# Miniprotein binders against Uncharacterized protein AF_0758: the designs that were tried, part 10

Target 1, 276 residues: Uncharacterized protein AF_0758, of Archaeoglobus fulgidus (o29500)
Amino acid sequence: NTMTEDMKRSVMSQSLEQSFKKIQYIIHSVSFGEVPSQAVEIELQGGTLTLDKSDPEFIVAFVNYTETNPSNLPCGRVPNSVPLCINLSTGRLYTACTHTGYNFSACTLNHTIGKIVYRYKDWFLTLEAGSVFSKYSNQDYSKLLYEPRILYNATLSTPGKRFLVMTIPLLDGELSIGGSGRFRFVLNEGNSNVSLISVSNLGQDFNDAYVILRGTENKDAWCRFFERSGDVFNTTLDDTKTSYRRCSNSENAMASIKLSNVHEIIVIFRQVLFST
Key: E = the ipSAE of ESMFold2; O = the ipSAE of OpenDDE; V2 = 0.75 times the mean of E and O plus 0.25 times the DockQ between their complexes.

## First folded at step 5 (miniprotein)

Design d52 (from Fd with K53E Y56E)
Fold by ESMFold2-Fast, scan of step 5:
Structure d52 (fold): chain B 276 residues (1-276), chain A 81 residues (1-81)
Amino acid sequence: as target 1 above (276 residues)
Amino acid sequence: SDRYEIRVRTNDPLQARLVALEIQFLAESMGYEVTIEIEGDEVRIRFRGDPDELEEFLDSIRKIAQELGAEITVTVHTEDS
C-alpha cells in the first residue's frame, strides 16, 4: 500500500465519476429537449467505455391476480401498454397466462433500456435508467453515485396523494472506445413515448402496480434507492402470497417494487442515440 | 432564513409534472430543500433560504419555464425564526 498510488487512483476515480455526472446531465438535457444534439469529450485513462443495449429491462406492470386472459384487461386505460402475462418472481413476460408460479395477467410498459459501462481493471461505472453506479468486481453490491430522474415525494392538491414521475432514457446507437487520450462521441435525441396513468381511477380491474428492473447487476443499489420512499415504493420481500415480489437479495437478477399510495403515474421513455 | 412560495403556471397537467421533476432536481443540485405540490397545470414550490439563494434559484427556474413556454409568478411569505 502506497500513499502516492492510492492518491492517483482516487483522483482518477473522482475524474471519471464527474465525467459520468456530466454524461448523465447531457442524456437528460437531450432527452428533455433542451438540446437536440451534444458532443462529449472524455479522458478514459486506460479504461474502456461501451454501450450495452442487451440489458437492463424496465417494466411498469398493472396486475390482476384473478383474470386468466390478459386480453380481457382494460389496457386502454394504461396508454401505450400491452396486455401480457408477467411472472412477478422473474419479471419475464409471456403472451399467454396460466396463473402458475406467480404468473399473472397485466397491462405492461416494457423497454430494454441499455447501459453505458466504463471498465478499468476491477472497477466499473455504469449508467442505466438515468442512474450512475460504481462497483468493484470483488463486491456483492454497488454504490449509487447519482440518482435517476424519478420524482416520488410530491403531491397533488386534490386528492392530496402522491404522484410519480419516471423519466427513463433508452440508450441506443453505437459506442465502443478505449485506451489513453481524449475521445469524442455525440448524443442525439430520438423517439419518446409518454404514459399518464390515473392509478386511483383504474377501479377493481387491477390489484397492484409494480416497477421492475430485470437483468441489472445493480439491483441491490436500486432497492436501497427505492427504500428511501416507504410511502410509494414497497421493497419488502414477499414470498408466500399470490402477489410475489423481490427486491434486495433477489436471486433472479431483478429489483421488483410494489407501488403504494400513488394517485397518478407518469412514465416517459426517451431515446438517446450514441455515435462516434 | 425566510420562506417563499413560488408558482409556475404551465400549458397543461403533463407539463406541470415535468416542470415539478426538473425543479426538484434543480433544488437538490443546488443544496436546497423544497416542497412541491401540483394543482392542475400549476406547480407550487415552497422554498426556504436567503434572498440571494432565492434569486439564484428563481433564475434557474425561469430558464426551465422559458424552454417550456410556461409563466411563473412569485408569492412571497416571509416569516421570522
Scores: ipSAE 0.526, ipTM 0.783, lowest interface PAE 1.5, mean pLDDT 82

Design d54 (from Fd with E37V)
Fold by ESMFold2-Fast, scan of step 5:
Structure d54 (fold): chain B 276 residues (1-276), chain A 81 residues (1-81)
Amino acid sequence: as target 1 above (276 residues)
Amino acid sequence: SDRYEIRVRTNDPLQARLVALEIQFLAESMGYEVTIVIEGDEVRIRFRGDPDKLEYFLDSIRKIAQELGAEITVTVHTEDS
């Protein structure tokens, strides 16, 4: 073999990136019920491919800054939501809201979403929330290779307000493969939860809505994605009780939803089951 | 320059949102800039892009309709100006 190590790495990374693009497409197809099951073949090139079900956590929170008891919130207007206390610095959820720091009452949609991770030395490919990221452990930033299935630019004809549709895969089952050679695994359709929320029903009871990813290594890349859709997402968090805050911090990536510009929010959590 | 409008009539409002989401990401994958309007069960897509890819885009939308098992009709017309 006359190939240099750098050229070998380039060919390997291109192959694995294309494999992840295919896996993203299959997750989407299975999630939408287009196919009930799909097999995938992948060459791991000496790396490992694992399903990590422990993180990230994906949260959508409808927040009231003045209500001290979450149980008083009309969470029936946010289908499948749970009244909890949220800390807007950490994104952490609690059953009781005490008068401490950035804790506020909220109706919350919350799932541990899982991730598929390919690892080779210091290089990682991660698929989480339907998006694919590339990261080296010695780099500060992740590169977003393939965008999540979030629709943010569809509108009503009148008054021209936007629809926000977020389809978030819940990765479950088992996957842990590694080494040299070609490996096969299967993705199967699981359960789905749909929350359809009319923003016109929220304004009296809620001040802001937030999208939060906790436990992700790709916080800065998520914030760059939210910045691309300034019509629906606000990454400058100085209009709220958070005071000035960057979209990303040590705990989470967070954006607020511009409820003045959004007509309807649809959040769809769809389970995808991995098996070998 | 020519503009294209695709109309997709779905079975219900939720399906319209799901179809709009699929079409948005198909368009982005093909390098098209699209504007999507949803009213009830109808999705209207206006776009500018590579005309050589138009037939592939339309065939892909028809495939999405078939795969979802929806009674979706696709109509195309060129805007006059």
Scores: ipSAE 0.351, ipTM 0.671, lowest interface PAE 2.7, mean pLDDT 82

Design d59 (from Fd with V19I)
Fold by ESMFold2-Fast, scan of step 5:
Structure d59 (fold): chain B 276 residues (1-276), chain A 81 residues (1-81)
Amino acid sequence: as target 1 above (276 residues)
Amino acid sequence: SDRYEIRVRTNDPLQARLIALEIQFLAESMGYEVTIEIEGDEVRIRFRGDPDKLEYFLDSIRKIAQELGAEITVTVHTEDS
C-alpha cells in the first residue's frame, strides 16, 4: 500500500516521542528523590542517543540597571547567586561591568545544563531544561512536545501571593548509544541546588529578573513557550529602556520576569547522572 | 461530579512548594484542572470530578505525600445535579 511506509515512520516517531516522555518523567522522579536510581530501556530504531554536556546554558539574572559595580549588589538576598555583569543581548557573563549598550550588573544563577539528543537522519528529539523538542535540520522551527517544569499561574498562589517555580535538570555522566535493538541505561540522582527568593526581600535594589537559555537550537520554541506562560514572562519588553530587546531578535532564548507580579521565585537545579 | 479539597501538610515550606509543583504536573499530564494554594508548609488542592475516574489521581497524590513524609487529608463534597 502507498501509505504503509508513512504509517511505519509515524509509528516509529510516536514510539520515540513516548520514550522521551518517559525519560522526562524518570528525570523528574530521580531529581525529586522519589527513586534513587532508575533503569531505562529504549528501542533506538537505527538512530543514536547521546548526552551533550556542552550546552545549553541556563541563566537567571536579577538585574540593576544603574549600579555599575556588581559587587555592590546585595546578592546575599538571592541565595547561591554570584554578582556578575550580564549582557542582555548575548547572555554573556563578565566579572566587570561598564554599563554600555546591554551590559548590566546582576546577581546570577547560572549552569550549563546539558541535553539528551536522539538523531535519525535529519530528525532530532532533544531533552533540555526538562523540555522535549522535535526538530528537522531542514526546518527553521522546532516543536515543543512536552513542557518544562516551569510554573506560574494563579493555581499555585495563595490569595495575593504568586509563585514562579523553575525546576531545571542538570544532565551529567555519560551516554552514547546507537543502532538497532533494545538498549539499557541508568539514571541516578546527583547534587541539588535550590534558591528560594522572596521578592519583598529584594526591595528596590533589583529592577527585573531575566531567564536566558544560551546555545539552544530550540530558541524559537522556548520564546513561544515564554509567550504562552501567562503574565510573568515577557519576550518583548514594553519599557522605553528595554523595549528593543525581543526574544525573537536575540541570539538566545530570553524572557524577562516582572518582579512586581511575583511574590516568590524558586529556582531548583537537580543533577541527574547517566550511565550505561 | 464531586468537589474535592485536599490538604497536604509538610515539615518545610520548600517541601510544600515541591509537592504543589508535582501535583500540578500530575494533574496536567492526566488532563485534570486543579487549583493549588500554598500557605506556609501546607498545600491545598481543589478540583471537581467523577469519583469513578479520579481513583488513580487521588492514589498518586497520596503516594507523593507519603514519599515526602507529609500528612494528607481528603475532603469530598457530593454536589447536587
Scores: ipSAE 0.234, ipTM 0.563, lowest interface PAE 3.5, mean pLDDT 80

Design d61 (from Fd with V8I V19I S29R S60A)
Fold by ESMFold2-Fast, scan of step 5:
Structure d61 (fold): chain B 276 residues (1-276), chain A 81 residues (1-81)
Amino acid sequence: as target 1 above (276 residues)
Amino acid sequence: SDRYEIRIRTNDPLQARLIALEIQFLAERMGYEVTIEIEGDEVRIRFRGDPDKLEYFLDAIRKIAQELGAEITVTVHTEDS
């Protein structure tokens, strides 16, 4: 029935209104090429995800299942591929685009609760199959892991591998992440205003590291250099000890920035340009 | 000396910030004082200097903009004319 597909789309859209800012972060990452454009391996109960960004208004995601027997999936009788549409203007996810929709009803009717988990680097988005047809609670999105760390190659933004960029949005609240690999971001929660950003193993091609803080207004941008210790670059975002200079002005004036006034953190690692 | 106003329009706010940083660090290395303002996807740069000594600096700014596919406009005001 066509009404079932409309109901699925409506319920998912309503659910996303409770976590809109989290979805905007994922869309931002994909839109700026911070995720490979052709394919992303994502944990989807044994499936993989392919992203199509050819449409300027929508990102279309296709879930491909390795398991061929529907009875072995948490949500029985599902197709081999499930389309999921992300509206780039609104940040909303839809359970169907132009294909047969995912059968969330089967999971609810059989008391089998399946989960679809989208992993973007250190970010998880979890959809409970049963929640599509029932009242969605904030608890369903409490399974979303807030680890908003994005790293992308400068060749996606500039000719040559001159920059490596990490973008961290802070719109919904405070985050605390340990990180892995060569990047660590620690933003203390609660009453703590101390944050530490550490970067290692940049290689010889990346000589400088900078952090940019953006306030609630798009005009505000504040910069600070990282301190280098061997192969590690460190900087702190301590409101009591850290002083930032305005990125767009050469004035000697510095200001202390409170994390509560920051909605976006950008970390840039770059090769020195025009060194003689 | 002449007064220079440069406007660079980029494809997105991130590119604007990258261009602004590169120009700021280039100016510091070359010993020029510049004022840089960022508004969304646009970078505005203001500085003063001798045209005979600024050719390399201006060429480098143009190359930075060109490498990022950005549109650049340079306006020059000559003092006392």
Scores: ipSAE 0.012, ipTM 0.407, lowest interface PAE 8.6, mean pLDDT 50

Design d63 (from Fd2 with L14E Q24A E28L S60A)
Fold by ESMFold2-Fast, scan of step 5:
Structure d63 (fold): chain B 276 residues (1-276), chain A 81 residues (1-81)
Amino acid sequence: as target 1 above (276 residues)
Amino acid sequence: SDRYEIRVRTNDPEEARLVALEIAFLALSMGYEVTIEIEGDEVRIRFRGDPDKLEYFLDAIRYIAQRLGAEITVTVHTEDS
């Protein structure tokens, strides 16, 4: 009966969502060095669990709107960054800037971060950039189940002197399991890339900083999260002068946030290795 | 309300960044607004907050520092209004 099947699917989804919450927590614990390795057991209930390393792409960009040659930017002040050209409507990066169109010189931190995907029929659970999403393939809507680890701190006595901490997991290794029964896999600590950026010390050489996710099927959920975080980040809405878009409906699925009123930024990319 | 400044000297700049991240997560979980500055191997934290929660916050920072063999200095500034 359909009612009995719906009840079974509800129990299944609650169990899988709880398992993903546990995986998210373990990624955090491994990333902080709390544990070097942690095993996970999961019941896949007829679905598949796969690590996809091809997307999404996570970009942090410090932009100069007037410099036409990215190589002229003092990217040494943004540790581990690469001078590139960025289009703020698409998030696409180029080696050369043209004065035609809305392409700007930037110092960029860029990584393909990967995702863990559970699939049962047309239902998906996805873990990317520390966030857990639920989506049906026949719907444009994605639900954010568990929020990413993006922190924002400020002084009570000095408005505008704010510290933003971003910890972005780089999912690597191998994971591809499926079927019925209980499966076991392990998460291990890998390499870390840390960039401490004193935004105040960048001076007038840079105008704005942006965080961009490209190639995510959960762009709409990311856009809603960035909008909800507006008071914390003092988020700017779409900017016609720069052609900046918080959300893109173009062929490149993209969500972005313009950072304002931030004094210090620390960006940490942490490798988490999956093995069976 | 009291204003607090904590300084944590670590073994190297990478440990300082990790300590700063852990302290930022802790402050967020406790509802504290903080300013964190990193200068080489030293982390400086400035905050105002509820004295009832301060003891737990300081104990957690001491635990983080002890794990890494770092030195801690705590300074309290009372606001004169």
Scores: ipSAE 0.007, ipTM 0.277, lowest interface PAE 8.9, mean pLDDT 75

Design d64 (from Fd2 with L14T F25W S29A S60A R67Q)
Fold by ESMFold2-Fast, scan of step 5:
Structure d64 (fold): chain B 276 residues (1-276), chain A 81 residues (1-81)
Amino acid sequence: as target 1 above (276 residues)
Amino acid sequence: SDRYEIRVRTNDPTEARLVALEIQWLAEAMGYEVTIEIEGDEVRIRFRGDPDKLEYFLDAIRYIAQQLGAEITVTVHTEDS
């Protein structure tokens, strides 16, 4: 063997990163109904690949800063939403609003979306909400390898009007494989929940809309991604109405973005089912 | 260089958003610059480029539309060389 161990590890990481790029693409294809089922083969090279369904949580919240009882909000204008209290600094949801600091009444769309995790020693590759991240357990920094295809902006036929489409993969089923050799698993399309929201129809009952990821180990990488989206979205961290910093000082590892300059929003949670 | 307009008529406004999203990602992946507009259940895509490089893009759009049962119309406007 003339190759150094560092060089062998570099080749291994490149191979696994490409495998995750392929998995990301298949999740996208299945989520949009391009294919109903797709098999994947992967060399794990001594690592493990698992589906964790316990986190993260993806939340879309339409917020009212003055209404103290969430049940008084007209959440019928946000299809499939639930009236809850949301804390904008932590992303936590409550049935009753205590009005402690950043707690506000909201109509919420939320799901535990799950993640696919590859682990080799102290190195992790994670796929969540359509994004692929690389992280070492001894470092706070997460590297965003492949961006999510969950936020899309297009111009409506009327000039100056914009709409936002969010397609969020909800990872379900079972996957737990590990060791040496080639492994096979299958992704199948599942159910979808779709909410089409006309922002003009929300009226004065709602002040702002937020997208929040809670329980993610890649909080900082998500915040950097949301900040790069600032041309379409207001990602200002200092919110004069709430006086809090989004994507910082959080408990429960959360990232958030405030939506602005959007006339229509469509939110799609698409189930992707894993099996071996 | 020719100017193209592609119209995809879907079954409903939700499908129109899904088609627009897929076409945008396809264009980005293939290095094409497109303008996408939605009017109700119809998606309009405007593209400027060389015809010889458009076949793969058009075939992929047709594939997406076939999966949804949508109809496609392609209009070409020839520009001065």
Scores: ipSAE 0.015, ipTM 0.425, lowest interface PAE 6.9, mean pLDDT 75

## First folded at step 6 (miniprotein)

Design c1 (from Fd with E28Y K53E Y56E E67R; at its last look DockQ between E and O 0.45; V2 from the best seeds 0.00; counts 0 for: pae E 4.9 > 1.5)
Fold by ESMFold2, look of step 6:
Formats: sequence, structure tokens, C-alpha cells
Structure c1 (fold): chain B 276 residues (1-276), chain A 81 residues (1-81)
Amino acid sequence: as target 1 above (276 residues)
Amino acid sequence: SDRYEIRVRTNDPLQARLVALEIQFLAYSMGYEVTIEIEGDEVRIRFRGDPDELEEFLDSIRKIAQRLGAEITVTVHTEDS
């Protein structure tokens, strides 16, 4: 509430944001084979830093709007996917489809991926799905500080088509620290799951594909990221299928994949284990 | 600095995508500017640097292939800039 407090908050936030950038890099290095294990040191000036494994859930769903039994879908064309029913209004998944509302059969790639949260008074700094967000409790929006690893700029020889890779770290293990001082923890590699999807091989058995972050506190920032990546993602939604016309108005951060603009999709989930 | 086109042929299209992903991350972490194109089982990378930087980058690409269990063939062409 003073000018001195504003200066302390500015110095603290800059330091912590840089530490989260370092954590982001280390997560990627451990996840994708550069090193099996790496220590991280972080300095806290109050507040808490915790691993929350309860949310968000990252979902990639390949949907058929008319098939009433998910098990009839050719989910082998989406390797490692599970035939489930998805409610596109809520993002919830079920083993059987009710023939009501916004429920549709889908081949789904999904995990609860967790997040690292630093909390100090009204300020939150979050690492989730490979991205870093800053949010104040008095605001209805988050700031995306460091983008996720989504590679869509690589092109195949066919003009106008994209190579879409989504790399999503799955955060597991234990981390709960708080107070002031220097703290050390270790990140270790875990299991990985790689799904290579040829869009031409999907055929007419799938109408649309969606990317959904269910349970994120950073919905508005995710929506802006999807919107900025508009040659691959469509944040204008069909409200007869989702109950929403825009990502910004939906319950979850959600975009469809422009399957006409994408030739191949790779979804990678890689477990990263936190320990002290 | 010179410009190079590096061509990495792999055993199959999935290996090419995984190698390309690792190369993109490597370039980002090292501060190199690269452009990546993928055709079938081949990755084509436009790279800018001096010969020592190129040798380091090529060595890293071979290590990526080893970690992924991929057998690769690498060729390099000088690109006019």
C-alpha cells in the first residue's frame, strides 16, 4: 500500500518470473531427453510454491457428432486415444454417451496435467501445460508470460498445410515449500506418450477436433493464445455443439483445430516428477 | 556467418517428426535461428552460423538420434545468402 511496497513487489515478481522461466526450460530438457534429472534452486521472499495435481486436464478430442456409441469409432487412427463421450459444454468425459445436450462420441487424448503455483498475497504465478501465467486475484484475466511448446510453423512440402506438435508436461511427484530463503528441488524424467495423427487418415469418421483445458484458472490467457495462433486454432465455436460462440465465453479454454490447415498432429504427454 | 541447409534422413516418418521437435528445442535453447521443413522421413533445416557452430549443431543432432534410437544420414549444403 506504499511506494516501498510497490517496489518490493516489482523486484520480487521479476525475480520469480525469471525463476519460472528457468523451471519451464528445465521441464522441457528433462521431458524430452536432454538430461534424466536436474536440480532447481529458487529464492522465495514469502509466499508458497506448491504442486497441485488436481487440475487442469488437457484434452484433445476427435469428435463424431452422430455416432451414439464411442466404441464404434476407429480410435486406432488416433494412437493411444480412448473412446469416450465428451460434453463439449463442460469438457467432462464419460464412458457411455447419453443422447442429450452437448454429449458426443470421441476418440480422446487426455490427462490431468497439474500445475506449479506460487501464491503471495493477491498474486499468483502458475506453470501449467508448459506455459507460465501471472494473475492478480482482483482481476478476471491472466497474463501469459511464456508460451507453451506448440510447433505449428514447420511446413510440409504441400503449401498452406501445417505440422502441429503439442508438447504437454504432466507434472507429478511432490512439491510444497513456503517462507523466505533458498529452496532446492529436483525434476526427474518419467513416462511419455506420443500420438502421431495423420489428418488424411481420420477420414469422414470425425467431424471436428478440439483442444480443451478443463479447470484452468487461466482461461482468458489460453483463449488469447489460441486466437493468436489462428491459422491452426479456431476460437469461434459452434454453439449448437458447445453451447458457446467464443472461447472467451465458454466454461473452459477451448478451441477447435482447423483440420483443413493441418496435415499432421503430434500430441506428446511427458511425465516430470518433482521431489525434494 | 554462412547459411546451410542440413538434411537429416531417418528410418520412418515418426522418427523424422521426433527428431525435428528435438532440433527445434535445441536451437531455441542455444539461441540459434532455424527453419524446419519435413517431407516424409526427411528433416530439412536452414541454419545460420560459422563452421564451428555448425559442427556443434550437427554433433547435437547425432546425439538426438542416438537418444531416440534412430539411424540417420546427414548431409549439408551451403546456401547462398
Scores: ipSAE 0.135, ipTM 0.521, lowest interface PAE 4.9, mean pLDDT 84
Fold by OpenDDE base, look of step 6:
Structure c1 (fold): chain B 276 residues (1-276), chain A 81 residues (1-81)
Amino acid sequence: as target 1 above (276 residues)
Amino acid sequence: SDRYEIRVRTNDPLQARLVALEIQFLAYSMGYEVTIEIEGDEVRIRFRGDPDELEEFLDSIRKIAQRLGAEITVTVHTEDS
């Protein structure tokens, strides 16, 4: 009559995965204005659910390998971008380039996007950048449970033109739940930053574009995701531009965008506010 | 399930693109099968579903438009199966 610990964990994990799927959906719904706010109820039988606003950082960088002063870049062609120096090995951003190593001028779209983390003993369930990951501490890999809202070859309108669309939720507010019981929190829509980038307008001022998730604990899973999208992402890195040759070996989850295969890039950062 | 063509008239091509993107993601999230085309300031959506799903989808589209500040006209045409 008494449920074993393993059975309990199994039931709970399944329930929580479903809950995270729902949360993912709600984040989307709120973000796109389907509803201005929505309450979420979750039942926990142990563990903690928290919003970590410190990691990861999502970076889209349009890089010029020769320009030493980021301020000289036409960042207007990348709406809402900031001219910065980026180290393509570490993912760190600087106001100025040192002109050494793997530091390059770039127009950057960068936000600390945060993550929701459920932890129970050795099991981690994470929602970041619209993706849901599962990981056990004894494993060296994460499992992507639900894919992010990153679309390629979207059935958007113009025959022959290919779009890369990335919708990234910016998680903000407060969320800290622990113990056993039923808990309720509310998601509200926040601000949105939209960047519409025409690849043809980039010209020769930008050599490559990179997507970088800095500070993620699910790097391996992200790399696999990028690899599966090989038509638009390249997880093989130029070792003259970064110290790494592959996403899987890199410090951060990173891939270059195959600009030759994309006509337009759309990056949407959508703030989602958590409250209890 | 029936096939519908939804036309959304926006104010300009850029707005059309934004609306189209939002609708696409919405459809994806809701598990709807849609094809979206943009012609100028008009968004054309081919939607497959039942009448209840259509109404739900249309309501969501209207909300998206309001959020984006788009002045839109939504028309629905039933296509032959």
Scores: ipSAE 0.170, ipTM 0.583, lowest interface PAE 2.9, mean pLDDT 89
ESMFold2 (binder alone), look of step 6: mean pLDDT 80; pTM 0.780

Design c2 (from c1 with L14W E37V; at its last look DockQ between E and O 0.67; V2 from the best seeds 0.00; counts 0 for: pae E 7.1 > 1.5)
Fold by ESMFold2, look of step 6:
Structure c2 (fold): chain B 276 residues (1-276), chain A 81 residues (1-81)
Amino acid sequence: as target 1 above (276 residues)
Amino acid sequence: SDRYEIRVRTNDPWQARLVALEIQFLAYSMGYEVTIVIEGDEVRIRFRGDPDELEEFLDSIRKIAQRLGAEITVTVHTEDS
């Protein structure tokens, strides 16, 4: 019964999507100190749920296009950043810049943030960087179901100030479960890293700032998210610096930050630990 | 629902910015209607809710301050106009 299977699949997908929204909410609650620990129940309905700690990487890079030695950059203006060389075509980071194509000195804030993935046949639900995506294996693109905590002017009504806030959970611990029935796991708060960047203090020592998701399977959805946030993010790229003219055609999801539109940038990485 | 003004005094203007940010995300996560203004070392929050919601919100604000290592003073006023 194909019609009956279609209805069951629709009910299952709706149930699992709601479960992922709950997981997203719990990650927010644990990450931001509301509760140090919270249990989650989920009905897997024949699929698998795994924590993958190997990718993606979330990178915020403040770039100088002419400086060949990253150590000469005033990275103290980007708290917690590391002076590295970034290849803007690939998103890869190196300790020194070579005289090669798209390599530039940068002050970088980066972490491998991980993801949790539910798999059932050709359907995938992914939570990464605080966002939830749905994808079918026969498609080149993902649907963004629930947005990340990347907020511009975050309903803070500070007079005359504009804020860009990026709050990114780092998923760690262990989770690998599968089958039918009710499963429980626990999310615990971990370490946090907060970088407050005053755009006026950056001066003219940085040409551009970029946000990059390296190694995501959800590039198209991230690019569309950045486009929807066009007051803050520019998805039209300088191909002499990146090799690409648009986020959608680049190797990684990537956007520049419109520094003229932002007074403060706040980047928060918060560890969330999965255990059973 | 009642309207309140919550004033959170910090001892450092940059702490006020961090505290205000965390309060904004907390309010968003809890579904509370808030308006937040930062003035120097003080965070001023217009909050709409019932007294039980207010107490939950205040408790959460204190937990935020503890996590950030921020020493705070909190005062609350009911808005009459």
Scores: ipSAE 0.013, ipTM 0.403, lowest interface PAE 7.1, mean pLDDT 84
Fold by OpenDDE base, look of step 6:
Structure c2 (fold): chain B 276 residues (1-276), chain A 81 residues (1-81)
Amino acid sequence: as target 1 above (276 residues)
Amino acid sequence: SDRYEIRVRTNDPWQARLVALEIQFLAYSMGYEVTIVIEGDEVRIRFRGDPDELEEFLDSIRKIAQRLGAEITVTVHTEDS
């Protein structure tokens, strides 16, 4: 009559995965403006569910390898971007370049996007950047359960045009739940930041563009995700520009964008506010 | 299931892009397959579904437009098989 620990974990994990799928959907629904607010009810049989607003950071960087002063970059071509120096090895951003190592001037779109984390013993279920991941602490890999809203070859404008569209939820507010029982929290829409980037002639001002997910615990899964979109993302890195040769070996999840294969890049950061 | 062409007239090309983008993700989230074409300030959406699904989708489109501050006119045409 007593359920084994393994059985309990199995049942709970399935339930929570479904719940996270629902949460993912609701996040996007709120982000897209379908509803201004949506309540979520979940049942927990132990563990903790928390909003971590400190990590990860999502960075899109348009880099010029030769310009020593970021302020000289035409960041107007990258709407809502900030001229900064980026270390392509660490992903760290600075107001000025040291002009040594792997530090380069860039127009950056960067936000700390946060994550929702469920933890039960050695199992982690994470929602970040619109993606849902599962990981066990004793494993050196994560499993991508549900894909983010990062689309390649989206048919928006006209046939033949290729778009890279990234909709990244910015998780904000408060969420801290633990123990057993039914819990309710509310998601509300927040602010949005939209960047529409025409790739045409970007090569005149920028050499490369990178997507960096800094501070993620699911780096391996992100790298695999980028690799699956090999027409758009290059997970092989230039070792003259970064200390790493591959995303899988890098400090952060990192890939360059194949600008030659994309006509427009659209990056949307949408704030979602959590409250209890 | 029937095939529909949904036309959304927006205020300007920029609004059209935003509306189209959100509609695309919405469709994806709802499990619908759509084809979207933007011509100037107009968004054309090919949608496959039953009448109930269509109405639900249209309601969502209107909500999206409202949130974006876009004034839209929506027309629906049934495509021939």
Scores: ipSAE 0.184, ipTM 0.591, lowest interface PAE 2.9, mean pLDDT 89
ESMFold2 (binder alone), look of step 6: mean pLDDT 78; pTM 0.761

